# VH-VL binders against Laminin subunit gamma-1 (lamc1), part 9

Target 1, 169 residues: Laminin subunit gamma-1 (lamc1), of Danio rerio (Zebrafish) (Brachydanio rerio) (q1lvf0r505to673)
Amino acid sequence: RDDEGWKGKQRDDSSVPVQWSPSSGEISLISEDYFPIYFVAPDKFLHNQLLSYGQNLTLNFRIQRHDARLSAEDVVLEGSGLRVAVPLIAQGNSYPGEETQTFVFRLHDTTDYPWRPTIKHADFQKLLYNLTSIMIRGTYSAQSAGYLDNVSLVTARRGPGTPARWVEK

## First folded at step 26 (VH-VL)

Design z2 (from q2 with light chain S52D)
Fold by ESMFold2, look of step 26:
Structure z2 (fold): chain C 169 residues (1-169), chain A 118 residues (1-118), chain B 107 residues (1-107)
Amino acid sequence: as target 1 above (169 residues)
Amino acid sequence: QVQLQESGPGLVKPSETLSLTCTVSGFSLTEYYVHWIRQPPGKGLEWIGYIYHSGSTNYNPSLKSRVTISKDTSKNQVSLKLSSVTAADTAVYYCARLYEYWGYFDYWGQGTTVTVSS
Amino acid sequence: DIVMTQSPDSLAVSLGERATINCKSSQSVSDEVAWYQQKPGQPPKLLINDADTRFTGVPDRFSGSGYGTDFTLTISSLQAEDVAVYYCQQYYKRPHTFGQGTKLEIK
């Protein structure tokens, strides 16, 4: 589909349009305001995602401009009344630029993968057990655009003799 | 040399419209946002709003029904109009430059005092 | 609107001593807090951005800390020129809001 259920929101929950490019397959957010606008993931990425604990959230992203204004809350997860966030460069990711880059975020609460605020193992698992929101910041300056593609939520499925891997897109 | 300077009448009658101008130099209004902020006597600061590069506006909801902000980039001016003023609108009015697009203000004008009185 | 509440409203500190000013937001604002100094008869002056980052040209005795809802401005060794009113400001959500101010005087 055009946007595959992705929505655009500001921090005050006001809605903004998400644009889609059939030629590139990217979705985009464009802003004239300096307040950030977020891509909000559709339901297929949500609910019980406990099997993604310790696995990766991956995404392809590029910006209109090289000089992005990062924040502590560039990727935000909410679930079970809990909320954690990281900047785009967290966990060894490169600074975003005009060329599409792959960003990888381990869904784990160890100090090597520091989500803010710091929460306990059990709380991170509770968050993923009832995941209610994934937000990926799309705009990083005024008069700017961000382009998102290939969002994948890795899930681990353990079982004797029949291992399976499912990638959420 | 970045400078901002507010100007306008210091005395305004109740129910009339307050009209102020901020004249800037040392930077372009096409590259930086300028906001209006006021400070009632002996009180703290209240953000009023600004105008986007597109011409759309962002106003404090508490003042939105009475505020109009406009700009003229060729004159390096940002204007504030506040309608139906009362004594509660007595304040020092500042224009301030947003530090790039970060949300805080690196340069402020000297301020202009506006008194609402008959 | 996010309410920023400062404490104390006023304080007096001896020269060379530490001054501490607190700011609490009514909801989380991440680290998106700035601090301003306003000396008598002057406009506000930016001291700290992003809760803990000293703006260029600000003396080292000024420092900030905090994340979420609780923020602190510290002046490590008070000087005479630090007599002012200090304001916190959040820029996490519109509208921008400021604390009510903390008046700092020399004891």
Scores: ipSAE 0.606, ipTM 0.840, lowest interface PAE 1.8, mean pLDDT 88
Fold by ESMFold2, last read:
Structure z2 (fold): chain C 169 residues (1-169), chain A 118 residues (1-118), chain B 107 residues (1-107)
Amino acid sequence: as target 1 above (169 residues)
Amino acid sequence: QVQLQESGPGLVKPSETLSLTCTVSGFSLTEYYVHWIRQPPGKGLEWIGYIYHSGSTNYNPSLKSRVTISKDTSKNQVSLKLSSVTAADTAVYYCARLYEYWGYFDYWGQGTTVTVSS
Amino acid sequence: DIVMTQSPDSLAVSLGERATINCKSSQSVSDEVAWYQQKPGQPPKLLINDADTRFTGVPDRFSGSGYGTDFTLTISSLQAEDVAVYYCQQYYKRPHTFGQGTKLEIK
């Protein structure tokens, strides 16, 4: 039952139930139409995450069907009144498939497929200083499902501490 | 060749129910969504809604208390009912095909004019 | 609801000249804007999807641009057959909403 506080939302902010699988340790979203449904990260990934600037957001993800429709806004960050997004395949990530893949997104504005809209590095830092939302798109076609696991924010740390992570292995 | 054709009575009395049918050919209702959109005389376009492949519906909030959309895939038909009509519901009514799983419409029917009067 | 506001409401342009139609959304819609052409007595016809992508079979003189809240449809060299009303549409959130239309005429 342990969804670790993840929620499901559509773009109109309507809630969608997140499903939990004890056997696989994944959470999932199931679509009933073509509009995307997003996994919404819990509080522990939010607020002052400035130490993650220049570091990676990573996640394990798979889809039920390989007829995926990607968008400009498959991963979305909001903070300090700023908003940036990327397609799931940004920054050299492969297309999603039925087998779980690791997706990596550098939290920096100088990548070869940058977050959009383009913002300067100081604004990206402001965004991460007061991070209010991380949304990861879960559904990519009508009547399909997406499965998420192992979300982590890598941080630049000195001394004891752990990055914000999905604690299951 | 993709075609959509609206049919139904052109005149409906106030307080009654407007009932239209969209008959499609050249594609399958199991693979494509068909939406209803209307256009009052000399005015812009208003999205009405559609029915999901699951049978659930999504309607424009401005109309949803009065709208029913259904489909019959074996007859290639999508139906629209709008209850308790008034003169404000006078419009050209279109059915339109959603382009695959995107949110825009690549094929439209010719439209059918519905007048709400007397 | 996301309001789509077009400007101008009406536009007159000489044959062969550039026509520009603007559409502004009340909130960000990413690149999820389509443009339609509606000639008198006809249903709308899709011209542009995803803000800047010409739909199949649409002449090269039609182009679109924009991201977020500000979008533009451009006809680079106006032809007589381009006389129509043009509509923008967002499909980022439901309900899908259309601009009020821009009537394009030959000057």
Scores: ipSAE 0.410, ipTM 0.789, lowest interface PAE 3.1, mean pLDDT 87
Fold by ESMFold2, fold request of step 27:
Structure z2 (fold): chain C 169 residues (1-169), chain A 118 residues (1-118), chain B 107 residues (1-107)
Amino acid sequence: as target 1 above (169 residues)
Amino acid sequence: QVQLQESGPGLVKPSETLSLTCTVSGFSLTEYYVHWIRQPPGKGLEWIGYIYHSGSTNYNPSLKSRVTISKDTSKNQVSLKLSSVTAADTAVYYCARLYEYWGYFDYWGQGTTVTVSS
Amino acid sequence: DIVMTQSPDSLAVSLGERATINCKSSQSVSDEVAWYQQKPGQPPKLLINDADTRFTGVPDRFSGSGYGTDFTLTISSLQAEDVAVYYCQQYYKRPHTFGQGTKLEIK
């Protein structure tokens, strides 16, 4: 029931309404155009997210129609003046369909399907230190919709009563 | 057998409205977008814009105040009007079919030359 | 607007030799670049999409490469029918923009 503050935009920064479904708990973007529309993450996912380095960005996603075409920039991260992106099927994720799937993206510069462009460990960490944007492409065809749910940024955690441990790289 | 064909007056006087029609065959305007693109003599290509299936439009900001694009799906026609023309609007005008939903054009009309002169 | 700048503006290449045309965007356009061939008196013809993918029916002597801001079109063995003006186009943002063109001639 919480819209979570997600917004929709096109690459030219034009705003697109995000729909929320109380019955399914999903948010959606509806396309009347061929030009892609992105879900834009709210502030809770942004700023200093360095503790998510080496951890997962997880999301549940489905599309209305099966005529989708993926791009090189279906998931986009921006931070500290750096920008990286991957297709939805990167890192072993399945092609999106009409049934909800879980998509998992490791926030690490070295993976089987790396974020592009390739950047150094230190630069990926700088990106996450001042994360300014997470965009998840919602529309993959004209006159179609994309549905997003359960977006999670995993963080490294200290154990209770245990010495502080940092994420190992 | 995809075909696009531009038609309209080849000569238009300054300050008047340029009006062109693109007639299509071999595909449906309910399934494909058709964009307008122009090319001044001896120069490069300039994207003009298109009309959505919903009837809304998207135009090149440089031309937006002067451009109207419309379509008639039952006649297989997409129309372009450009008002208040000047000599700078002299060009070959093309209609082109968007390759599905990707932003590039797989079929182009032959183009029609429009000269703006008194 | 994203500016697409081609180089060179014109080049001459011997039959059977390699021709290379460059296109640089004013900002990153990912791989969303297309290349077109235009012969005199004809409309442009799509050759390459997504920076490196030959469109259906295009001869394999045409190839493309690039990501981000720097893109190339290569003709591996020039034929007489390849004399034309070549344009790159970005479709990453609207307005979609084209390079100024590169005229390719034989000799």
Scores: ipSAE 0.505, ipTM 0.810, lowest interface PAE 2.5, mean pLDDT 87
Fold by OpenDDE, fold request of step 27:
Structure z2 (fold): chain C 169 residues (1-169), chain A 118 residues (1-118), chain B 107 residues (1-107)
Amino acid sequence: as target 1 above (169 residues)
Amino acid sequence: QVQLQESGPGLVKPSETLSLTCTVSGFSLTEYYVHWIRQPPGKGLEWIGYIYHSGSTNYNPSLKSRVTISKDTSKNQVSLKLSSVTAADTAVYYCARLYEYWGYFDYWGQGTTVTVSS
Amino acid sequence: DIVMTQSPDSLAVSLGERATINCKSSQSVSDEVAWYQQKPGQPPKLLINDADTRFTGVPDRFSGSGYGTDFTLTISSLQAEDVAVYYCQQYYKRPHTFGQGTKLEIK
């Protein structure tokens, strides 16, 4: 077990190395100021994730310091030229703290706290079909670390019957 | 009461170095950032840069080669130096407060006019 | 750099009427936009942060909206003291950038 290919990225697309803790299994990022640094998911989470539509993205996360300023883009999905995001407290999740919490995000165009900007049902599926990026905000305060662990993208199992037809337009 | 006040020479000769100081009160430089922003006559606002709590700095790339920002926490002062000035550097220079969790400026100094002229 | 473009450059509105100023970003900046009011001889004053959050002490007639690339500052009922230049600003990424400003006058 290691960092599993996770990377760090700033909003200016500059790369930041993630730190991995062998003892806890967590990866971590730290920022010098108020601008966020994101964990970037490895390739195994990407590409055709259409079967994850309606399923959950789950992650364990904690911050070094108690105080955190959330944003509208704490969790970001990109694909097919589309970008959607939610704050960490979306969909009933709690504020991050010093203790590890599990955060759950349903990958659906219609939720109690919707992904923004709002996109059509078909477009959300297009996004997942060509998923190119999953980013999870790692830093929420200056000179303090965020810790990520146990990220999971649930994929629905194919049931018996005729598969639904889907064509990207 | 939060206060920021810019001070320094109002006239600088071309090719010389512009030097300004921002003196703050009502808050700590260990909790807030002080940024420099300027405004040429009749024009908009241009962000210059700021200094981290660690002492490292972050500058606008357009000015990076000429800008130096420093601080003296014990004096509640943040300083700006802009080298090799030209007429294009004539502006009102502001220092402004930014909380470490924010990206906007909640309090500003009154500004100080700096004219670059022979 | 993210370019912030305001429209219009100047606006004349009658007293008591609605004033609307738009700001477009060259790329998505989420909701990380602030609006400032600047009167002659004064520094900018913060009006709105996070696109739609009115700053402390700001009159209720001021409001902000928008997400992504299109943002709007609205004054529901223009008052005489609202004559000023207004600026939008993004803090989504470095460097911080401002709109070119919109001059608001009484019609």
Scores: ipSAE 0.858, ipTM 0.925, lowest interface PAE 0.6, mean pLDDT 94

